# Ledger of designs, part 15: VHH binders against q96fz2

Target 1, 269 residues: q96fz2
Amino acid sequence: CGRTSCHLPRDVLTRACAYQDRRGQQRLPEWRDPDKYCPSYNKSPQSNSPVLLSRLHFEKDADSSERIIAPMRWGLVPSWFKESDPSKLQFNTTNCRSDTVMEKRSFKVPLGKGRRCVVLADGFYEWQRCQGTNQRQPYFIYFPQIKTEKSGSIGAADSPENWEKVWDNWRLLTMAGIFDCWEPPEGGDVLYSYTIITVDSCKGLSDIHHRMPAILDGEEAVSKWLDFGEVSTQEALKLIHPTENITFHAVSSVVNNSRNNTPECLAPV

## First folded at step 1 (VHH)

Design g14 (framework vhh_etentamig_d1)
Fold by ESMFold2-Fast, scan of step 1:
Structure g14 (fold): chain B 269 residues (1-269), chain A 121 residues (1-121)
Amino acid sequence: as target 1 above (269 residues)
Amino acid sequence: EVQLLESGGGLVQPGGSLRLSCAASGFTFSDYYMSWVRQAPGKGPEWVSGISYSGDSTYYADSVKGRFTISRDNSKNTLYLQMNSLRAEDTAVYYCARAYSDSWTYYFDSRGQGTLVTVSS
């Protein structure tokens, strides 16, 4: 997973993240650094994306089931990184393979500290290799969405006019991430950065791409991944597996250039 | 045509057990996460349990963890919920749903007709 859409305005995004804490109280996540959130239909590595994480990471006495939403840099910079410029990191940390996460120091260390986050997106993009052509077909991949009045799910067969209305109640894609905190050696603000855990693709996506992000399907999975105060690393890793509850549609080549940031990037062709 | 047919509900005493079944047809059952969702009288829907397409991963709401067991038989296109140590608060209509879901986000476009479980006390 190397390209996502996360275009909702901050207030709409916040309401889309409504949740219940351990006591059953309905809450909205509290923002850290909201001014760093930049909505886009076409987010690439090294840009900031919103993530959910436990309030306990910031407040020693906080209920670990309470959530913070914060923009973090896509591309994990390990806490042990000694250079002054994060871009000099030798490793590509955009994604973290589930099968080697406990073998790689860059991921094992923050995971051991409970630094689990949920990466938020409208959906993600993948490029299908087409046989007999040199071109790849981009697809937008996302959770199945409920139509107005719950009369059916939204799909690629719906008109573009119907697609404009779906954002009012869009179910955000919730991907399992690991974050770390890097303190610049020469001083300055702590950098929060994340990686997306990847798994083998599910049957439904196998014809598009051989890998997919580890999707946390539903609030129970999301809450367990975030709650590092009550859920051990070993238990949390049981949530990391391919997901079949996913849908997709082909999109135009407009999305290929990460500088293009318009609704056309995710509109069905 | 997606069809889900729940069965196995009934009247049971507190502390008793019931096994619910959901017969699925009209889709490739082995390709989908499946869920059990319940709705008690006068309350909103509550996600109860979910199971991966292979059956290797299972998930439970805290209210039923340790008492309920979800399972599936892909060769028979059937989803099961074994309910033990039943309590009055488990009284609800239980629905089979084609997609994994939780108490906040679930898809009713693929749910069955439901089966009533009444725990008498």
Scores: ipSAE 0.000, ipTM 0.126, lowest interface PAE 17.9, mean pLDDT 83

Design g15 (framework vhh_etentamig_d1)
Fold by ESMFold2-Fast, scan of step 1:
Structure g15 (fold): chain B 269 residues (1-269), chain A 122 residues (1-122)
Amino acid sequence: as target 1 above (269 residues)
Amino acid sequence: EVQLLESGGGLVQPGGSLRLSCAASGFTFSDYYMSWVRQAPGKGPEWVSGISYSGDSTYYADSVKGRFTISRDNSKNTLYLQMNSLRAEDTAVYYCARDFTGYSEYGYFDYRGQGTLVTVSS
């Protein structure tokens, strides 16, 4: 998973993340650095994306079931990295394979500290290899959406005037992530960065790509992944597996260029 | 303290019109999707209409499409429901509701007001 869409305005995104804490209290996640959130139909590694994480990471005595939403850099920079420039990191940390997560120091250490997050997106993009050519067919992959007259369907040919109806009730994709906190050796602000855990592709996606992000399907899975105060690393890792509860459609090659940031990036062709 | 206060209900003849208002306080009104929910005598609550944070997107139950118009004034923290071509079956207590998720068709609201009675009869 190397490209996502997360274009919702801050307020719509926040409401889409409504949840219950452990005591059954209804809540919206509280923002950290909301001004750093940059909505886009075409988000690439090294850009910032919104993630959910436990309030306990920021407040010593907070209820670990309460959630913060914060923009983080896509591409995990380990806390132990000693150079001054994160771009000098010798390996790609955009994704973290589920089968080796406990073997790689870059991921094992933050995971042991409970640094689990849920990466938010409208959906993600993958490129299918086309037989007989060097061309690849991009697909937009997302949770099945509830089809109603008022919310509409993204797969339907709809006018731009009604596109907001699709997004007002959009079920966000919730991907399992690991984050870390890096303090620049020369001083400056702490950098929060994340990686997306990947698993073998499900049957429904196998013709598009052989890997997929570890999707947390439903609030129970999301809550357990985030709640590092009550859910151990071993228990949380049981949530990491392929899911069949996804849908997709082919999109235009417009998405191929990460500088293109328009609704055409995810519109069906 | 979150408060929602409805007004504008009353007795109206079939085919008539009413405009409901809801005054909101205790939260940042412009950050929330808002809805109107009604409850007819002896029935469960029914979602009627919803409006996005900016007011640019509006949604309606099939039973009221083309007759009701939802709107909001974020500068006044006020939600409105313009009801036209009223029918006897529109008789209900109408509640202003804060829609926490924007999935209002599933009836999830964290706050609702005290309601205002709308009676449509001859």
Scores: ipSAE 0.000, ipTM 0.118, lowest interface PAE 18.2, mean pLDDT 84

Design g16 (framework vhh_etentamig_d1)
Fold by ESMFold2-Fast, scan of step 1:
Structure g16 (fold): chain B 269 residues (1-269), chain A 124 residues (1-124)
Amino acid sequence: as target 1 above (269 residues)
Amino acid sequence: EVQLLESGGGLVQPGGSLRLSCAASGFTFSDYYMSWVRQAPGKGPEWVSGISYSGDSTYYADSVKGRFTISRDNSKNTLYLQMNSLRAEDTAVYYCARLGEYTSGYYHDAFDIRGQGTLVTVSS
């Protein structure tokens, strides 16, 4: 997973993340650095994406089941990175393989500190290899959506007005991530950055790509992944596995250029 | 007012065991994630282990996994570290740490309160 869509306006995104804490109280996640959130239909590594993380990462007496939403840089910069420019990190930390996460220092150390986050997206893109050609077919991959009287399904949204209705009740994709905090050697603000954990593709996606992000399907899985105050690393890693509860459709080559940021990027072909 | 008092250190032979204790006072102990941090002679501090406020979740540095066990008794406001199969490399001053506000964003580096420490020497 190297490209996503996360285009919802900040207020719509916040409402889409409504949740209940451990005591059953209805809550909205509280924003940190909201001005750094940049909606886009076509997000690539090095851009910022919104993630959920436990409030306990920021407040010593917080209920670990309470959530913060914050933009973080896609592409984990380890806390021990010594150079001044994080864009010069030579290792690809966009994704973290589930089978080697406890062997890689860049991921094992923040994971041991409880630095688990949930990466939010409308969905993600993958490119299917077409045998006999050098071109690949892009697909938009996302949770199955419930059709409502106020909005249609994504496949039925054939006009701009209908597309606006699709997003009113959109179920965001929730991917398991690991983040770290890096302090610039010359001083300045702490950089928060994340990686998406990847697993082998489920049967439904095997014809498109051999890997998929570790998707946390439902609030119980999301809650356990985030709650580093009550859920150990070992227990949280049991949530990391392929999921079949996913759908997709082919999209046009418009999405291939990461600079293209329009609804056409995820519209069905 | 807020205090952490470590005890239980001493001289022990390689392969031996020690149990460290940390007595907390001046705050609601059961509301905080607690950690053990050690500092070997001439080295910087190293996070060793952490435990959730309920005690249901525990975390360990790779260097101590399978040998050390962290636990807590919230009724006694006490944190424990059971250390087995001790090695010369475990020689350090061990500190009990309460997780404070994450000023720098580093979970186990943001210590609100730090006790006096207890010296563990693994030798001869």
Scores: ipSAE 0.000, ipTM 0.129, lowest interface PAE 16.4, mean pLDDT 82

Design g2 (framework vhh_etentamig_d1)
Fold by OpenDDE, second read of step 2:
Structure g2 (fold): chain B 269 residues (1-269), chain A 123 residues (1-123)
Amino acid sequence: as target 1 above (269 residues)
Amino acid sequence: EVQLLESGGGLVQPGGSLRLSCAASGFTFSDYYMSWVRQAPGKGPEWVSGISYSGDSTYYADSVKGRFTISRDNSKNTLYLQMNSLRAEDTAVYYCARGTYYYDSSGLPFDYRGQGTLVTVSS
């Protein structure tokens, strides 16, 4: 996974992340560093994206079932990194393979500390390799949107009004991530950064791409992944597997350019 | 300095029971998930059991489920492992470990562990 969409306004995004804590109380996640949130139809590595994480990471004695939403840098910078510039990292940390998560120190260490997060997106993009051509067809991949009774597909929004309704009720893609905290050697603000865990693709997606993000499907899976105070790494890792509960449609080549940030990126062709 | 000190190990007959303790110091004990891990002679480390920071949730390896009970007293900064119905295959050095734990064949990541206490199950 090298490209996502996360374009919802902050307030809409927050509402879309409504949840129940372990006591059954309805809550909204509290924001940390809300000013770092930059909505975009075309998010690339090294950009900031919103993630969910347990409040217990920030507050002693907090209810670990409570959630915080925070923009973090895509591309995990490990805490032990001693260079002053994160761009000098010699290995790619955009993704973490589920099968080798424990083999790589950069992912194993923060995971062992319970630094699990849920990466939020409208969906993610993948490119299908066309046999015999150098051309790749991009696809937008996302959760099925059940509640949009009237506008069955993103493509069915015939009016701006319908479009807004679709996004107001959009089910966000929830991807399993690992984050770390890096303190620059020269001082400054602590950098929060994340990697997306990847798995083998499900059967439905296999013709498009052989790998997919580990998707946490449902509130229980999301809650268990986030709650590092109550849920062991062992139990959490059981949640990491391919899911068939996805849909996708072909999109234009507009998304190929990471500088393009328009609705055309995810529009069906 | 973070310290974990295990105790309670020893020699026991098959079917017997032991209770292990781990005294924690140098950190806020109640803020952390805690685990027991073990290493048998000639084998790699194995995760045994885990307990949430509050003690509300407990987890066990399949090999010890129904026989072992993990508990904690946050007021005493102490972790416990009650081991019942002990078997020869339970023979190992048992370690107290801090933090969330995962088990794979490549090793056990934990940030801190004690020196361990030996449990020998033999007739």
Scores: ipSAE 0.028, ipTM 0.318, lowest interface PAE 5.5, mean pLDDT 88
Fold by ESMFold2-Fast, scan of step 1:
Structure g2 (fold): chain B 269 residues (1-269), chain A 123 residues (1-123)
Amino acid sequence: as target 1 above (269 residues)
Amino acid sequence: EVQLLESGGGLVQPGGSLRLSCAASGFTFSDYYMSWVRQAPGKGPEWVSGISYSGDSTYYADSVKGRFTISRDNSKNTLYLQMNSLRAEDTAVYYCARGTYYYDSSGLPFDYRGQGTLVTVSS
């Protein structure tokens, strides 16, 4: 997973993340550094994306089931990184393979500290290899959305108002991530950065790409992944597996250039 | 035990401003998300604005975005709503509520609300 869409305005995104804490109280996640959230139809590594994480990471004695939402840099910079410029990191940490996560120091160390997060997106993009051409077909991949008796499309052939209504009730894709905190050696703000855990693709996605992000399907899985105060690393890792509850449609080549940031990037062709 | 007392309502001309206050008592104010909810004559309640326990995150209904500002003073256990560029359709009783809005606007997830303060926007 190397390209996502997360275009919802902050208020809509926040409401889409409504949840219940361990006491059953309805809540919205509280924002940290909201000014760093930049909505986009075409997010690439090294940009910031919104993630959910436990409030206990920031507040002493907080209920570990309560959630913060914060923008983090896509591309994990390990806490032990010694250079002054994180862009000089020699390793690609955009994704973390589930099968080697406990073998790689860059990921094992933050996991041991409970630094689990849920990466939020409208969905993600993958490029299918096409026979007979040198072009790849991009697809937008996302959770199945609730269909009403009148609904049959996700806005490609609908009016602009109908497209806006789809996003008001959009079920965000919730991907398992690991984050770390890096302190600049010469002082300044702590850099929070994340990686997306990847697994073998499910049967339904195997014709598009051989890998997929580890998707946390439903609030129980999301809550267990985030709650590092009650759920051990070993128990949380049992949530990391391929999922079949996913859908997709082909999109135009407009998405290929990461600088293109328009609704056309995810519209069905 | 839990008490929420609104004040600051009144009659104002279109385009004018008002600042509402809500004095909270009977609970640890700084531990709770707080909201403003309004109810226009003959209409159902409408969530207007919400603020996190720390005050770092604020939320607004589309109808008031850019015109209203929610804030809080945890040292005084007081919630505020600064209302600018008021319109006739802002006429309503405004309620202070403990709790926050969630994704389904068909239900309001508040456990306590005050008695309300009337805001009338009329020429």
Scores: ipSAE 0.000, ipTM 0.107, lowest interface PAE 18.0, mean pLDDT 83

Design g3 (framework vhh_etentamig_d1)
Fold by ESMFold2-Fast, scan of step 1:
Structure g3 (fold): chain B 269 residues (1-269), chain A 121 residues (1-121)
Amino acid sequence: as target 1 above (269 residues)
Amino acid sequence: EVQLLESGGGLVQPGGSLRLSCAASGFTFSDYYMSWVRQAPGKGPEWVSGISYSGDSTYYADSVKGRFTISRDNSKNTLYLQMNSLRAEDTAVYYCAREYSSSPGYYFDYRGQGTLVTVSS
C-alpha cells in the first residue's frame, strides 16, 4: 500500500470516527495538531495522514480505550535514527510486512512500546500489471459502503438534513499501523511517523496486487489494536490477516501523478 | 507444462491422521494461491482449504476447520495438507489446485490427478 485517499473535511472525518469507550459512552476522538491535517484524494509516502491512537500515549493514567486522532508522517522514522534530516533514512518504511514485523528493529521496538495506531483513509490505490502492455490499471479499494441509512453508535445520527452525498456517511478504511517518535538531535518538535502493516492479498484482490494492507474490520478489531494498555502485542498481532470484506473499481490514470488532487482520482471509469 | 502431483492418500481408521503432499512444477509456485479440493463418491467437488502466496494466510471450509492444516514450502515447490481426527465423511479423492490469478474468485485453472483418502473401520 503506497497511495491513499483521505479527503474528508476535518469535522466530517471526526464524526466518521465516533466510537464507544470501555464504559459504553459515545465519544469523538480528540485532535492533536489538527492544523497539520491536509485532506487529499491522492496521498503518497512522506505526506501526513490522520491516525487513531490511544489517549494513554499522551496522558499518564488515561483510560487506554479513549482515542486521540493526530496527523502523522507516512514513512516511519525510528526513534534511534541519529542523523538530523529524516529524509536521509536509507531504507523504505512506508510498509511493514506482517511476517517480519517482530524481526526488524525499526518495527519491533515501537511495537514493544505499544505504539499501535489505526491509519484512516477513504480507501487506497493499487496498480494492476496488464499483460502485453507497459500500462498499469489503477484501482480504488475501500470498504463496502452502507446503501441505506442505519442508526447505531458509529452512525451519522447528527448528520444535517441535507447530507445527500455518499461522503457524509462514508465508512472509513481502518488499516493497522505502527508509529514511532523521533526527536531531532539538535532540538525541535518531535516527529510522529507511521508505517502500514501489509499482509498477503485476499482472494478478491489477488488479480490486482499480491499484497494488501492489514485492514481492521469493525470496531472490536479497531478497539483491540489501539488498546495497548489491556491488549498485549501477541494478542494484537492475531488481528493481522487478509480481509475479504473489501470492494474496488477501476479509476483513470489521473491518480498516477501524486500532484493531482481532485475527485477524478477515485471516480469509476 | 504445469504439473501438480498429489501423494500421501490411503486407508485410515476414524480418528486417524494423514499428511497429503503436492509437488508442483512448470510455474513459479510462490506466485500462486493454492488450494485443496476433494470429491467424495457420488458427490460434486468441495473446496477444502486454501493458502496465500507466502503461506501467511490460510482458509478452511467449515467442515474441516480445526482438524486440517494447510501449509507450503516454497523452496521445495510443495503444498501440504495435514488431516487429523478423520471421519468417514472425509472419504474422497483429494486434488491439489492452482488458483487462476485472473479470476476475481476461487476459480482454479490447474488440478492434479488426485490422491484417494478412505476413512473406514
Scores: ipSAE 0.000, ipTM 0.114, lowest interface PAE 20.6, mean pLDDT 83

Design g4 (framework vhh_etentamig_d1)
Fold by ESMFold2-Fast, scan of step 1:
Structure g4 (fold): chain B 269 residues (1-269), chain A 123 residues (1-123)
Amino acid sequence: as target 1 above (269 residues)
Amino acid sequence: EVQLLESGGGLVQPGGSLRLSCAASGFTFSDYYMSWVRQAPGKGPEWVSGISYSGDSTYYADSVKGRFTISRDNSKNTLYLQMNSLRAEDTAVYYCARVPYSEGWYPNYFDYRGQGTLVTVSS
């Protein structure tokens, strides 16, 4: 997973993340640095994407079941990184393999600190190899969506009003992530950055790509992954596995160029 | 006390093989990326090979790729370097090095190095 869509306006995204805390109280996540959120149909590594994380990371005595939503840089910069420019990190931390996550210091250390997050997206893109040509077929991959009389499909939205209805009740993709905090040696703002944990592809996606993000399917899985105050690293890692509860459709090559940021990027061909 | 003790060096003919060992003690060996670094007479140190915490990922300098194999046994706290098809230009003191932080495919940094074992490739 190296390309996503996360285009919802901030208010729509916030409502899509409504949740219940440990005491059963309905809540919306509180924003940190909302000005850094940049909606896009075509998000690449090094850009910022919204993630959910436990409030306890920011407030020592907070209820660990309460959630913050914050934009973080995609591409984990380890807290121990000593250079002044994080773009000079010599290895790719866009994804973290589930089978070696406890072997890599870059991921093992933040996991030990409870630095688990849920990466939010409309869905993600993968490129299928095509035989007999150098062209690859892109696909948009996302949770199955519930249809109502007022909600449309992506391909059926042909006006601004209909387009809004597609997204009003969109179920966001919730991917398991690990984040870290890096303090620039010369001073400045702490950089929050994340990686997406990957697993072997499920049967339904195996013809498109051999790997997939670790998807947290449902509120129970999301809550347990985030709640580092009550759920140990060992218990949380049991949530990391392939899922079959996913759907997809082929999209136009418009998405290939990460600078293209239009609904055409995820529209069915 | 952190210690890294290399062994297995010696004189070998071109085309021959040697297996180097490094015994680690004083720290949790399985928590560290490890590497082999060599220094030829009159030259600066050259990184040779690196291995991940579990041993599942290995990395090699272009000069040794296909000839050398790095491995580790975490139950014995031991790092190995199998050297095949040795050349005169492989003559160097070989050092076992502990890497406190992972840095890409090439571990070019270490916080502790052993005393080294001499490998001489000569006819």
Scores: ipSAE 0.000, ipTM 0.115, lowest interface PAE 16.6, mean pLDDT 83

Design g5 (framework vhh_etentamig_d1)
Fold by ESMFold2-Fast, scan of step 1:
Structure g5 (fold): chain B 269 residues (1-269), chain A 122 residues (1-122)
Amino acid sequence: as target 1 above (269 residues)
Amino acid sequence: EVQLLESGGGLVQPGGSLRLSCAASGFTFSDYYMSWVRQAPGKGPEWVSGISYSGDSTYYADSVKGRFTISRDNSKNTLYLQMNSLRAEDTAVYYCARDSGYYTPEYYFDYRGQGTLVTVSS
């Protein structure tokens, strides 16, 4: 997973993240650096994306079940990185393989500090290789969505008017991430950056791409991944596996150029 | 200076009980997962039990499940191990250990106390 959509306006995104804390109280996540959130239909590595993380990361005595939402850079910069420019990293930290996460120091160290986050997106894009050509077919991949006034989920065959209305109640894709905090050697603001954990594709996606992000399906999984105060690294890693509860549709080649940021990027063709 | 000081060890008959305590100082006790590790004569160290920073989650080695209870009092910076139904194979020096992880266990211990000897014999 190297491209996502996260285009909801900040207020809509915040309401889509409504949750219950450990006490059963309904809450909205509290924003950190809300001005750094940039909605986009076509987010690539090095751009900022919103993530959920435990309030306990910022407040020593906070309830670990309470959530913060913050924009973070996609592409984990380890806390020990010594260069002044994060783009100088010699290795790709956009994704973190589930099978080697405890072997790679860049991921093992922040994971040991409880730096687990949930990466939010409308969905993600993958490119299917077409036999006999250099062309690849892009697909938009997302949770099944429920129509508010009709039975069943919204699909590629639905009217354009129904697709325009879907965003008010969109179920966000929730991907397991690891983040780290890097202090620039020459001073400046702490950089928060993340990686998306990847697993083998489920059966339903295997014809499109051989890998998929580790999706946390439902509030129980999301809560356990975020709650580093009560859920150990070992227990949290049991949540990392392929999931079949996913849907997709083909999209136009407009999405291929990461500079294109329009609704056409995810519209069914 | 980080210090962990164990107490409560002693000689006890099989089937008996002991309660171990560990007084912690020099760090914010409530920020760390804590563990009990034991070392029997002529053996390597064996992890026994662990507890989350808040005390809400507890973990046990299979050899002690149902017999031992770990707990903590963050207001007193103290870790406890209640040991019931003691067996000869529980004979060991018991160490209070701080997990190096901040608010999450890494299963790597950066500080241990001097230990307290528990001897279970007839």
Scores: ipSAE 0.000, ipTM 0.117, lowest interface PAE 17.5, mean pLDDT 84

Design g6 (framework vhh_etentamig_d1)
Fold by ESMFold2-Fast, scan of step 1:
Structure g6 (fold): chain B 269 residues (1-269), chain A 121 residues (1-121)
Amino acid sequence: as target 1 above (269 residues)
Amino acid sequence: EVQLLESGGGLVQPGGSLRLSCAASGFTFSDYYMSWVRQAPGKGPEWVSGISYSGDSTYYADSVKGRFTISRDNSKNTLYLQMNSLRAEDTAVYYCARHEYGSGSYFLDYRGQGTLVTVSS
């Protein structure tokens, strides 16, 4: 997973993240750096994307079940990075393989500190390799969507205009992430950056791509992944596995160029 | 500058116990996978035990498994090795060692001066 869509306006995104704390109280996540959130149909590595993380990361005595939403850089910069410019990082930290996460220091160090986050997206894109050509078929991959008051379940056969109507009640894709905090050696603001954990593709996606993000399907999985105050690293890693509860449709080549940021990027073809 | 200072070695009878300590300074201790390596007289170095940055994962050579326990206290920048049921073949200089920066590799980039452990009657 190297491309996502996360286009909802800030207020719509916030409402889509409504949750219940440990006591069952309905809450909205509290924003940090909301001005750094940039909605886009076509988000690539090194751009900022919204993530959920536990309030306890920012406040010593906070309830670990309370959530913050914050934009973070896609592409984890380890806390130990010594250069002044994060773009000089010599290895790719866009994704982290689930099978080696406890072996690679860049990921196991923040994971051991409880730096787990949930990466939010409308969905993600993958490119299916076509035999005998240089052409790749892009697909938009997302959670199955529920019926709305004005429409039935969303599907690949629906027109682009009908897709515009479903965003009011869109179920966001919730991917397991690891983040780290990097302090610039010359001083300045702490950089928060993340990686998406990846697993082997489920049967439903195997014809499109051999890997998929580790998807946290439902509020129980999301809450356990985030709650580093109550849920150990070992217990949280049990949530990391392929998911069959996913759907997709083919999209046009417009999405190929990350500079293209229009609804056409995810519209069914 | 990076410093690793071992202590706790000494003479002990077979079947006895010793606890080794390693005081680390000059780097962010909690960001490094750490190991204990030993070298017996006239032999090459042998890896004994390793511990992850957080202390959540520990690893042991088959020769010491069940007898030795590695641990760390990141708040004190200290690595420990609890050695129980000591045998004559455990006689060696024990070195605290740091793994390569930015990697979970098993390659060591710094080693302390060592502490001698002699297991003899």
Scores: ipSAE 0.000, ipTM 0.095, lowest interface PAE 22.0, mean pLDDT 83

